# Designs tried in a protein design chat: VH-VL binders against Epoxyqueuosine reductase QueH (queH). Part 13

Target 1, 182 residues: Epoxyqueuosine reductase QueH (queH), of Dehalococcoides mccartyi (q3z8v0)
Amino acid sequence: MAPKLLLHGCCAHCTAYSFKYWQEQGFAVSVYWYNPNIHPFMEHQSRLEAMRKLSAEMGFELITEPSYHMAEYFKNVSANVDGRCRICFDMRLGQTAAYAAGHGYEYFSSSLFISPHQKHQDAVCSAEALAKETGVRFAYADLRKRYSDSRHITKPLDLYRQQYCGCVYSEYERFGKPNSPA
Key: E = the ipSAE of ESMFold2; O = the ipSAE of OpenDDE; V2 = 0.75 times the mean of E and O plus 0.25 times the DockQ between their complexes.

## First folded at step 5 (VH-VL)

Design t7 (framework fv_greziprubart; at its last look DockQ between E and O 0.10; V2 from the best seeds 0.00; counts 0 for: pae O 11.3 > 2, placed apart)
Fold by ESMFold2, look of step 7:
Parts: sequence; C-alpha cells; structure tokens
Structure t7 (fold): chain C 182 residues (1-182), chain A 122 residues (1-122), chain B 112 residues (1-112)
Amino acid sequence: as target 1 above (182 residues)
Amino acid sequence: EMQLVESGGGLVQPGGSLRLSCAASGFTFSSYEMQWVRQAPGKGPEWVGLIRSKANSYATQYAASVKGRFTISRDDSKNSVYLQMNSLKTEDTAVYYCARDRGYSYGDFDYWGQGVLVTVSS
Amino acid sequence: DIVMTQSPLSLPVTPGEPASISCRSSQSLLHSNGYNYIDWYLQKPGQSPQLLIYKVSNRASGVPDRFSGSGSGTDFTLKISRVEAEDVGVYFCMQALQTPYTFGQGTKLEIK
C-alpha cells in the first residue's frame, strides 16, 4: 500500500511540482491548505482560488482549514516580528503535522521546500522538530532547483500570481522602502 | 558568521558560586533553544541542561547531577544565556560550553562556543 | 538514562586508510516517527566538539562526504572512508532521543 503523505501547500505555483514529485516517489498525496500568514483576506482568497484550480487540473485532494485564522497569526508573531519566519513555519507546518497525526497520514511535507525565496533551513529545522513532537515522519527533498518545473506546469493555467510572500510585514518590506515600486 | 562566547569561569572553592555567561551573535538568538554541556579534564562531554525559547515559555531541564544547584536563564535582548552555579563541588570542575540546539527539542548541538574553564578546588 | 557505549576507545590509523567507530545504546533510539536519534561529534585537539552527523546519516553543514553514518535501533557506526591528518581527535556519539542527552565515552583517533 502507498504510504499517505500530507503536503502543506503554500501556493499553487510551489505545489504543482512538489505534488508531482512526491506522487512519483510512491506516496498517496493530499494537499493541505493552512496559510493564516496571507493578508489581506482577499489576497488569501485569490491564492486559495489558484490552488483550487490547480487541484481540479491535477486531480489531487485539497483539504482546506475551514477558518482563516488571521488573528491567531498576529497573536503568535506580534511579540517577535523580526523572528516571524520561524514562527510562521511553526504555525503552518505544525498544523499540517497535527492534522496528519490525527487523520492517519504517515508522512508530512511542504511545498515550501521548492521555493527559492524562503528561509529553507529554518523550515527544515521546524519540520524536523515537529516530526519529533508529533511522531509523524517528515518527508524531505530539496526541490529549489526544480521551481522552474513547477512554473512549467502552472504557466499554461493562467493562475493568479502573487506579488509578495504573503504577510503585511513582507508586503511592507517589498514596497515600503525608498524608491520601491508601488 | 555565528559566534558563541562563554565567560565568567575561574577558580572557586567548594561550596562557592559562579555565574557563566554566553553571548551569541550572527543568528536570531531568540528563536533557538540553548544548551549547556561540560567536559571534565580527560573525559567525554556531559549534558548539563537546556533553556527553551520564549515560544516555549523559557522552560528549563537539568541533568540530575546539577538539578537544584544550577539555574539556566536567558536575556533575549542581550542575546545571552547564563548558567548560575551554586553549591559547587570538586566534581563540577570542567570546561563549560554553551551550544545552540539545531531545532526545538531536537537535541542536535550544531554550534558550540570555545568553552570556559571552571575549577573547583581548595 | 540511555547509556551509550563506544568501541574502540583508541583507534590508530594510517593516513589514507578507512576508519570505523561503533556505538551501542542501552535502548532503542528509534522514535515512532521513524527516525533514529543519534549524533556524532568530533573534538579536535584543543577545540570544542563539532557536529558531524545527525539522525544517523545526515552530514552537518561543511562536513566532507568521506564521513558517513549508518545503523538503527541500538547499533550505529561512523565511518571515515579515507582518514586525513585533520581528522585526528576524539569522536563521540550522542543520543538525542530524550533528555538527559548522553554521550559515549569517546574514541580517540590518532595517526600511527
């Protein structure tokens, strides 16, 4: 029997190849959407709709957290905004690992590991610690060199393209500097 | 460039007290759990204790040999972790290292300071 | 407490030759998550320990591929495929499954 893997999907453009990769490795893969770090709400909805389109096109199961949980994000990061990336990974990967533990998934992973724009090692460390805490196995592959393969899958689908990492802090960092584009 | 620098060692009489400091730089100190490990002359390392990050309420754990006598604390605003050692015994003589835990309670010490010698003798 | 037992305690090696160090734990280091929690450290003369291998076989940053780890359960091995002069020092295994984290007694690797 194919072992079950719960794949956290940070966005459609990162998930396309990540899903294909783990499926090719012999896993029964479901994609889990939990991204309370994406603001404002309409940006979150635009990215979720892109993921829904990808799910329909590729035929994968998409599991969505029924609540957005934006307030929980800010509660957790407000005291340490400079260190928020580690907290953000802990939230998203933690929820994914917890869901996996409660629903019979032997493994978890994330589409974060294909992104060239993430703090890769911090995310790996977060996932490995969560595997120890939850007892769910962490499936790891460094897919950063395969991001173009993911874009090859998603480009013909004309999906919504995000303009910043997701949170209002990253939006400000992208656009709030002198001479930054509007 | 990551750095961990221990200080505060020296010669102390049995029954005395000493406070070690470990100053960190080159990484987001407040997000990491920190460890103390000691090594008696000619011996292997011995885990002393840990302190978790603020996200885990700065929880501490100690080896049985030091519990009740040693206290680990940290000050994230100064990127520092401390080891308060009370009721020192001759067997506490060792080089004391602070180390960064690679993950939460992962237990992999991926970076170590240079160490500081504590000598407990009359 | 989990006891870690290393062998040999002394390992003289000719440069260029392989070396192998064994570590046995008093109980299984296999977690329900499928990982075995054992690390290997090298302490070069006059220096603090440095992480070489974590979770059996994962090389830490900057560690050459001549270092490899293997094993499961209670029996673990560190191998150096071709010993170099810079590899001299004392090697320690450590269990990272549960506190108190415990080290083996050490294997002193020397050039003969």
Scores: ipSAE 0.011, ipTM 0.627, lowest interface PAE 8.6, mean pLDDT 89
Fold by OpenDDE, look of step 7:
Structure t7 (fold): chain C 182 residues (1-182), chain A 122 residues (1-122), chain B 112 residues (1-112)
Amino acid sequence: as target 1 above (182 residues)
Amino acid sequence: EMQLVESGGGLVQPGGSLRLSCAASGFTFSSYEMQWVRQAPGKGPEWVGLIRSKANSYATQYAASVKGRFTISRDDSKNSVYLQMNSLKTEDTAVYYCARDRGYSYGDFDYWGQGVLVTVSS
Amino acid sequence: DIVMTQSPLSLPVTPGEPASISCRSSQSLLHSNGYNYIDWYLQKPGQSPQLLIYKVSNRASGVPDRFSGSGSGTDFTLKISRVEAEDVGVYFCMQALQTPYTFGQGTKLEIK
């Protein structure tokens, strides 16, 4: 009876409250893991493991895309590294919306919209465009003010915590030399 | 420029087999669901089947009229989709089109090939 | 299967005059996501079908604004505000709600 919502999960710590929010809005929420932007692979696996633990704890269905698609990511961003975030959103949200469309989900959303560290408006624009393309409705909520609440939910679980956005460029920006180009 | 080009087809006897190919260019082929649609002479289009993208596990669906006889496959590395037609019948005679589904599984066919004629006759 | 019924099947039109084509579905094409999944295609003589309208009222790329679509549920309409010679062909509606995707019988638009 409840409308089905496919929630893209970027990480456990962002997904926790996001899931809770949409569930409380009356949606039947499943979480979709597709993050070709997370590098290196072991970082991707660490964050996925955290998501799996969260899934078990919160009791949501976790759907994992079997393909990593790292090569595709780099193929897509290599020509425009500066614009990589929008490309990143298009990839992740695009696949989310496509999966949602193919599997009977009425809505799609993303945990990206809780993170204060993301280009929020770019992600929104990406999602809106994808909604028009796929016919799946985009469920939007600005949850940035609830970011700490999400981390509060995950804190007792002692899950892996990422130190950068995910892509190797963001990792370099975080830990590399201040004036070094990505 | 986006383009779809079908190939194969021709004349075949009932019970025979044909393999159609559709080559795509000008867009990210792997991201899209592909459709096969046929049109018998003087009639309207008839949906044949689809193959979804990798995101949807390359799932296929077929019209009841061709199920069990036709097989759709794709090779993303070659930007191609295929229609293997076995046990062909005279009623399978039609122009066969491949089409891109812009709607990601909701059937907005925004690009069509030129079509290829398949004639099944004794 | 969803049955799509078009009317009229033949549509002679004087250039400059408006045209209207109706399409009725045997069941509602309204998805739970709020969209009605119907497309309109035009097949010009000797050509492949081309998408005109998707999801009731959205014009495909390159489609002139004289084409418009409307409707909801089971009743849909394609309108041409001012028919031009280049609009000659067979128009098809198609439901895209569920497989098998099904087309209407087609409406042959001709110039008087």
Scores: ipSAE 0.005, ipTM 0.549, lowest interface PAE 11.3, mean pLDDT 92
Fold by ESMFold2-Fast, scan of step 5:
Structure t7 (fold): chain C 182 residues (1-182), chain A 122 residues (1-122), chain B 112 residues (1-112)
Amino acid sequence: as target 1 above (182 residues)
Amino acid sequence: EMQLVESGGGLVQPGGSLRLSCAASGFTFSSYEMQWVRQAPGKGPEWVGLIRSKANSYATQYAASVKGRFTISRDDSKNSVYLQMNSLKTEDTAVYYCARDRGYSYGDFDYWGQGVLVTVSS
Amino acid sequence: DIVMTQSPLSLPVTPGEPASISCRSSQSLLHSNGYNYIDWYLQKPGQSPQLLIYKVSNRASGVPDRFSGSGSGTDFTLKISRVEAEDVGVYFCMQALQTPYTFGQGTKLEIK
């Protein structure tokens, strides 16, 4: 039997090659959707729909949390907005590792490791700490040089195109220029 | 298709030094934890040490028998891992293999080099 | 350090007959994640060791289905349902629960 790997999917565009990579490494891969950091709700739904279309096209199992945990995200982030990226990684990778531990997955990973736009080392540190905490093995590969391969897979599918990282803070950073007093 | 090719072996006197190289091809070398394993003539394999990927700050671990004498390093730009061996003893005589861990700290060595002979004698 | 003990150390087998190799660990190889951290390697004469089975029962790429592994805790078994000439070599179990990773003494399989 192939070893089971639970792959956290942060978006369809990052997941396409990440899934292919881990499957080609000999894993039985399921994709896990848990992204409470995506706001507002309609933006979350558009990105989830893109992931569902990718799942149908590529033939992978997509596991989704039934609830949208936006409130939990803001509870964890609001007291430390400057450290929100690490908190966000801990939430998403933590839930992935916990699901993996509870459902017989030997390994977990994430499509976060293909994105050139993520705080890569923070995500790795988060995953490593969670692997120790949960006993689930963290499968790591630096796939940032494969980002274009992932886009090549999704380009023909005409999937929803996101305009910001996910959270309302990143949307404001993208489209607004907050005037902070010197 | 994966290859690991060791080099740098040979005959050395007790107390001497050697540096082994292992050149990788056919996979994304920088993403993998790498292992050194040795095998003395007529004996089974003995684990020497490991080096983790850049994501884990190139952290290293060593078997007690070599700790303080051997150093593992890597150069991802050259797809190579190295074993610097100092203060060599006759009991270090062995074929030295580099091997790839199948994943992050899995401990499953799915690809091995052909090995390089190191002979320590006077 | 975890000690791995294999039996038998020498295993002559008639071609087409089954073969069985035992491996015992000095402590449980069962991790809290539910997996036993034991692998099996085959070293053919004049060649490097090659991964045969990982995590008790998972066959490595290219390994025929006549090879199977089983066991849990401290007692593990590698079975070959029908021994072929190409199976000749030394079989090693290895624990990867903790460093230092440790190998058994090896079982030399020979054709009668």
Scores: ipSAE 0.006, ipTM 0.486, lowest interface PAE 13.7, mean pLDDT 87
ESMFold2 (binder alone), look of step 7: mean pLDDT 92; pTM 0.947

## First folded at step 7 (VH-VL; framework fv_indenebart)

Design c1 (from s48 with heavy chain S56Y; at its last look DockQ between E and O 0.39; V2 from the best seeds 0.00; counts 0 for: pae E 10.5 > 2)
Fold by OpenDDE, look of step 7:
Structure c1 (fold): chain C 182 residues (1-182), chain A 120 residues (1-120), chain B 115 residues (1-115)
Amino acid sequence: as target 1 above (182 residues)
Amino acid sequence: EVQLLESGGGLVQPGGSLRLSCAASGFTFSAYEMSWVRQAPGKGLEWVSSISSSGYTIYYADSVKGRFTISRDNSKNTLYLQMNSLRAEDTAVYYCARDRGWSYGDFDYWGQGTTVTVSS
Amino acid sequence: QAVLTQPASLSASPGASASLTCTLRSGINVGTYRIYWYQQKPGSPPQYLLRYKSDSDKQQGSGVPSRFSGSKDASANAGILLISGLQSEDEADYYCMIWYSDAYVFGGGTKLTVL
């Protein structure tokens, strides 16, 4: 029997190749949606809809966390905005690992590790720490070189494409005035 | 079938250097932490070093800190141990072991080992 | 003092039970640690046997006979490997291991002789 892997999906465009990769490695992969970092709520919903379409197209099981946890995100980030990314990873991967542990998954991973726009090492360190904490094994792959391949998979699906990382701070950094404090 | 094959062992003088390799097959290499364990002739097992699946987390035994460097190339399914400033007490069979994680922690598969002899 | 201490040797008769001990240094509570056990036969690499932290947190290695079991003796601050129905093929060196202070630590090993 193939080992079960819970793949955190940060977005459809990152998840496509990530899912394919782990499936080809012989894992039984389910995708887990938990992204309290995506704001505003309608942006979160747009990206989730894209994920649902991808799930239907690629035929993977999509598990969505019922709770948005927006308030919790801001509670955690407000005291350390500069360190928000690590906090974000800890929340998202923490929930993923916890879910994995409670539902019989031997491994967890994330589509975050395909994105060249993410603090890769910080995300990995977060995942490794959480693996130790939860007892669920962390499956790692540096898929950054396959980022474009993931985009190619999703291109014909005409899925919603995000323009920023997800949080309102990243939105401001992307679209706000230069040198303005967040 | 899981296989681990060590290589690179040999005879070296004190102060010399040696690089060990462990070729892994039969499993997803990047999904596992890896470890080196050595055994001196007629002695017990001694943990040498461990490396996370990503390579970002590394641990060393105090006896080899500053002299040995563990690394991995996931694209080649290979684990490495660079050994510098070798000493007589480093003489041992060096085993490559698959590690199922710090919390899980078991070395469930071992290679046959490669022999390192440090002698004048 | 070593973190893990094992008796150098132990002898038992075929069919009997052998209890191998792995004593933790004072100040290190055995109850908080998962003990890993390995078997090594001459000329071979070690083989994973089992791990034991508690009755609810234990695992048997693949292909390892059920006559091998792990437990703890809190009063002795020791992990225990019990081999029931001892067979001649069980003659080997046995090592315990823990993760302690960011390091794997092995015991000195016990040579088990089947008389």
Scores: ipSAE 0.694, ipTM 0.901, lowest interface PAE 0.8, mean pLDDT 94
Fold by ESMFold2, look of step 7:
Structure c1 (fold): chain C 182 residues (1-182), chain A 120 residues (1-120), chain B 115 residues (1-115)
Amino acid sequence: as target 1 above (182 residues)
Amino acid sequence: EVQLLESGGGLVQPGGSLRLSCAASGFTFSAYEMSWVRQAPGKGLEWVSSISSSGYTIYYADSVKGRFTISRDNSKNTLYLQMNSLRAEDTAVYYCARDRGWSYGDFDYWGQGTTVTVSS
Amino acid sequence: QAVLTQPASLSASPGASASLTCTLRSGINVGTYRIYWYQQKPGSPPQYLLRYKSDSDKQQGSGVPSRFSGSKDASANAGILLISGLQSEDEADYYCMIWYSDAYVFGGGTKLTVL
């Protein structure tokens, strides 16, 4: 029987090819949505709706964490905003690995590893540490050169188009003035 | 067919160095953690070192820390063990083993081993 | 104190069952660990047999007969490898292993003799 893999979905646009890749490697793949880094709540809901549309189109199981955990996100990152990306990876991948451990998934991975715009090594190191901690296997592939293939799948679907990385710190960096208080 | 082929063993004096290689084939090498395990003559198995699939996370047994360096080249499907400051107690058969990855089980495939003899 | 302790030898007759134990050091709870088992015949590398943490978290190695099975004895703080219907080809050294404190740790091995 096919080993079960829980794939953290950071967004629909990164997930489309990542899901297909792991399915083609012989895994039984479910996609897990837990992204407390996406703010405000309406932006989170818009990106989640895009993922739900992708799930319906591609036929994958989508598991959503019922709690948004926005307050926990800010508690964890506010003391170290410059280092927030590693903390954010630890939160998202940590929840994914914990869910996998508790629900009979032998493996986990993430659509983060297809993005050319993520801190790839930090995300890999986070996942490797979490695999050791939880005993769930980390399935790794560097898919950054396949990002255009994922966009090829999603462009015809006319999904919601995100305008910043996801967090309010990134939104402010995109649209605000430098040095202004958040 | 999964195959692991160790090489680089030999006779060396205490304080000397050797570099072991393990050529991998028959599986996606970059999907697996890799390990070295040794067995002294007539003795049990002793884990030596492990390296993650990415190469970023590395573990060593206390008995070899600071003397041995594990590495991998995923483009060449090859695992390495650089062994420095060798001691008589390092005399063993050294096995390359496939560790965690897409399959179940740690150390699910082993090479035939390469013999390291450290003597004066 | 050794992290894993195995008896040095065990003898059993063909057709009987052998129960090989792997005892964890006092203070280390067997219930939280996956116990891995390996077989090694003279002149050959080890071969993976199976792993066991619980009935819902176990795995048989590829091509390993179902007469090999894993379990635990919580009162003895031990992992168990059970070999049913012993055959002469089962004569070998058997090792247990866990991941503990950032290291893989093997037991000392048990030499199984089949008369």
Scores: ipSAE 0.006, ipTM 0.583, lowest interface PAE 10.5, mean pLDDT 89
ESMFold2 (binder alone), look of step 7: mean pLDDT 93; pTM 0.947

Design c2 (from s48 with heavy chain T28I S56Y; at its last look DockQ between E and O 0.32; V2 from the best seeds 0.00; counts 0 for: pae E 6.8 > 2)
Fold by ESMFold2, look of step 7:
Structure c2 (fold): chain C 182 residues (1-182), chain A 120 residues (1-120), chain B 115 residues (1-115)
Amino acid sequence: as target 1 above (182 residues)
Amino acid sequence: EVQLLESGGGLVQPGGSLRLSCAASGFIFSAYEMSWVRQAPGKGLEWVSSISSSGYTIYYADSVKGRFTISRDNSKNTLYLQMNSLRAEDTAVYYCARDRGWSYGDFDYWGQGTTVTVSS
Amino acid sequence: QAVLTQPASLSASPGASASLTCTLRSGINVGTYRIYWYQQKPGSPPQYLLRYKSDSDKQQGSGVPSRFSGSKDASANAGILLISGLQSEDEADYYCMIWYSDAYVFGGGTKLTVL
């Protein structure tokens, strides 16, 4: 039987090709949604709805946490907002690795590693440390050069397109300055 | 079939340098963590260093920190160990070992080793 | 003070069983660690045998006979390698290993003699 891989889905647009890639590597892939970093609540719901549409289109299993967990996000990042992205990766990948350990997944990965918009090295270091700690294997591939392939899959599906990383700090960084777009 | 071939060992004076290489074949090298393990003559195994599949996470034994540098070139399927400020106690057979990856088991394949002798 | 302790030697008869122990230092609970086992014959590199954390978290190395098995003795704080049906080719050095404190740590090794 194909080894089981739990793929953290940061958004539909990053997940489409990431899922295809790991499936082509011979894994039985399930996608895991845990993104307490996405604010406000309606933005989280818009991105989750896009992921649900992608799941229906591509036929992958989508596992979602029923609770939003916003309070835990802010509790963990509020003392160090400048260093928050590593904490954010630790939360999201940590939950993914923990779910994998508890549900018979030998491997985990994330759609974060296709994104040209993320601190790639910090996310990799987070996942590698979590793999050592949990004993779940981290399946790594640098897919940043394949982001356009993911967008070719999602663009015709008319999915909600996010305008910032996810957190209100990143929203302010993009839109709150005098010369920022919309 | 998995093969690991170490090279670069030899006789060197204390304080000298050597660079070890490990050529890998028969598996997807970039999918695996890699390690160096050494064994002094007549002694047990001692882990030296490990490097993640990405190259971003690196660990060293305390006895070699600041003197040894592990690296990898995934395009050449090669693992390296740069050894500086060598000491007599670094004398050992140095093994290249395949670590965690898409397979089962850690240190599941070992090379034949390359001998490093540090002597005046 | 050593993280892992193994007896230096062990002797057993052909056809019998040998139980090799790997004791963790006080303060390090054997229950939370995967214990890895390696065999080394003279003049050869080590060979991976198996790993054991629990009956639901274990793995046999490729081509390793089922007469090699892992377990734990919680009261002794030790990992155990059991070799049943001993054969003359099982005469070798045996090492245990764990990942501890950002390092791989080997035991000192046990020389198994089959007489």
Scores: ipSAE 0.072, ipTM 0.705, lowest interface PAE 6.8, mean pLDDT 90
Fold by OpenDDE, look of step 7:
Structure c2 (fold): chain C 182 residues (1-182), chain A 120 residues (1-120), chain B 115 residues (1-115)
Amino acid sequence: as target 1 above (182 residues)
Amino acid sequence: EVQLLESGGGLVQPGGSLRLSCAASGFIFSAYEMSWVRQAPGKGLEWVSSISSSGYTIYYADSVKGRFTISRDNSKNTLYLQMNSLRAEDTAVYYCARDRGWSYGDFDYWGQGTTVTVSS
Amino acid sequence: QAVLTQPASLSASPGASASLTCTLRSGINVGTYRIYWYQQKPGSPPQYLLRYKSDSDKQQGSGVPSRFSGSKDASANAGILLISGLQSEDEADYYCMIWYSDAYVFGGGTKLTVL
């Protein structure tokens, strides 16, 4: 039997090639949706819908965490807004690793590692730490050079495309006035 | 079956350089930390260096810091140890070991080792 | 002083029990650390035996006989590898290891002779 890998999906456009990659590596891949960082809720739902469409198209199992955990996110981030990304990674990858551990997945990974817009090293450090904590193996691949390929996969699907990382802070950074404090 | 095969050992003069390789197979290489451990003739085991699955986290023994560089190519399932400024005390069998994590894991698989001899 | 200290040698008779000690340097609490044990026979690479932090946090290597067990002696600040029912094939060097201060540290090893 193929080893089971739980792939955290941050968005459809990042997940497409990531899924393909790990599948081609011989894994039985399921995609896990847990993104408490995506705000507001309707943005979260739009991106989730895109993921559902991708799941249907590519034929992968999509597992969605029932809890949004918005309050928990802000509780964790409010005291350290500048460090929010690491906190975000710890939450998302932590939940992924925990779910993996509890449901018979030997490996976990994330589509975060294909995005050139993410703090890649911080996400990796988070994943490594969580692997040690949970005992689930962290499968790593730097897929940043394949980001465009992932988007090419999703292009014909006409999926919702996010304009910011997900959190309200990133939204403000994207669309707010330059040099304005978050 | 998990296999680790070291290569690159040989005779080198003090101050010289050598690059060791470890070819891994039988497991998902990019999901495991890897380590080098050496053993001088008739002596005990000495940890040399470890590298995370991603390569972002690296640790060295004080005895080799600044002289040795651990690296990996996950696309080739290969672990490397670049050894510069070699000294007589670096003479040893160098083992490649699969590391299940420094906080959780252990060296559960070892290669047969490759011999490095530093002598004038 | 070395972080981990092992007796250089130990001898025991077949069928007897051997207790191998791994003493941590003063100031390093043995209770805090997971101790890894390895067996090395002549001409072979080391083999993982087991790890022990506590009775609730221990793991036996694959294929390692149950007669190998790990424990700790808090009073001696030492990890213990117990080999019960010694067999001739158990004659080997045994090394303990911990993760300490961002480094793996091995003990000096104990040569176990089965008389």
Scores: ipSAE 0.593, ipTM 0.875, lowest interface PAE 0.9, mean pLDDT 94
ESMFold2 (binder alone), look of step 7: mean pLDDT 93; pTM 0.950

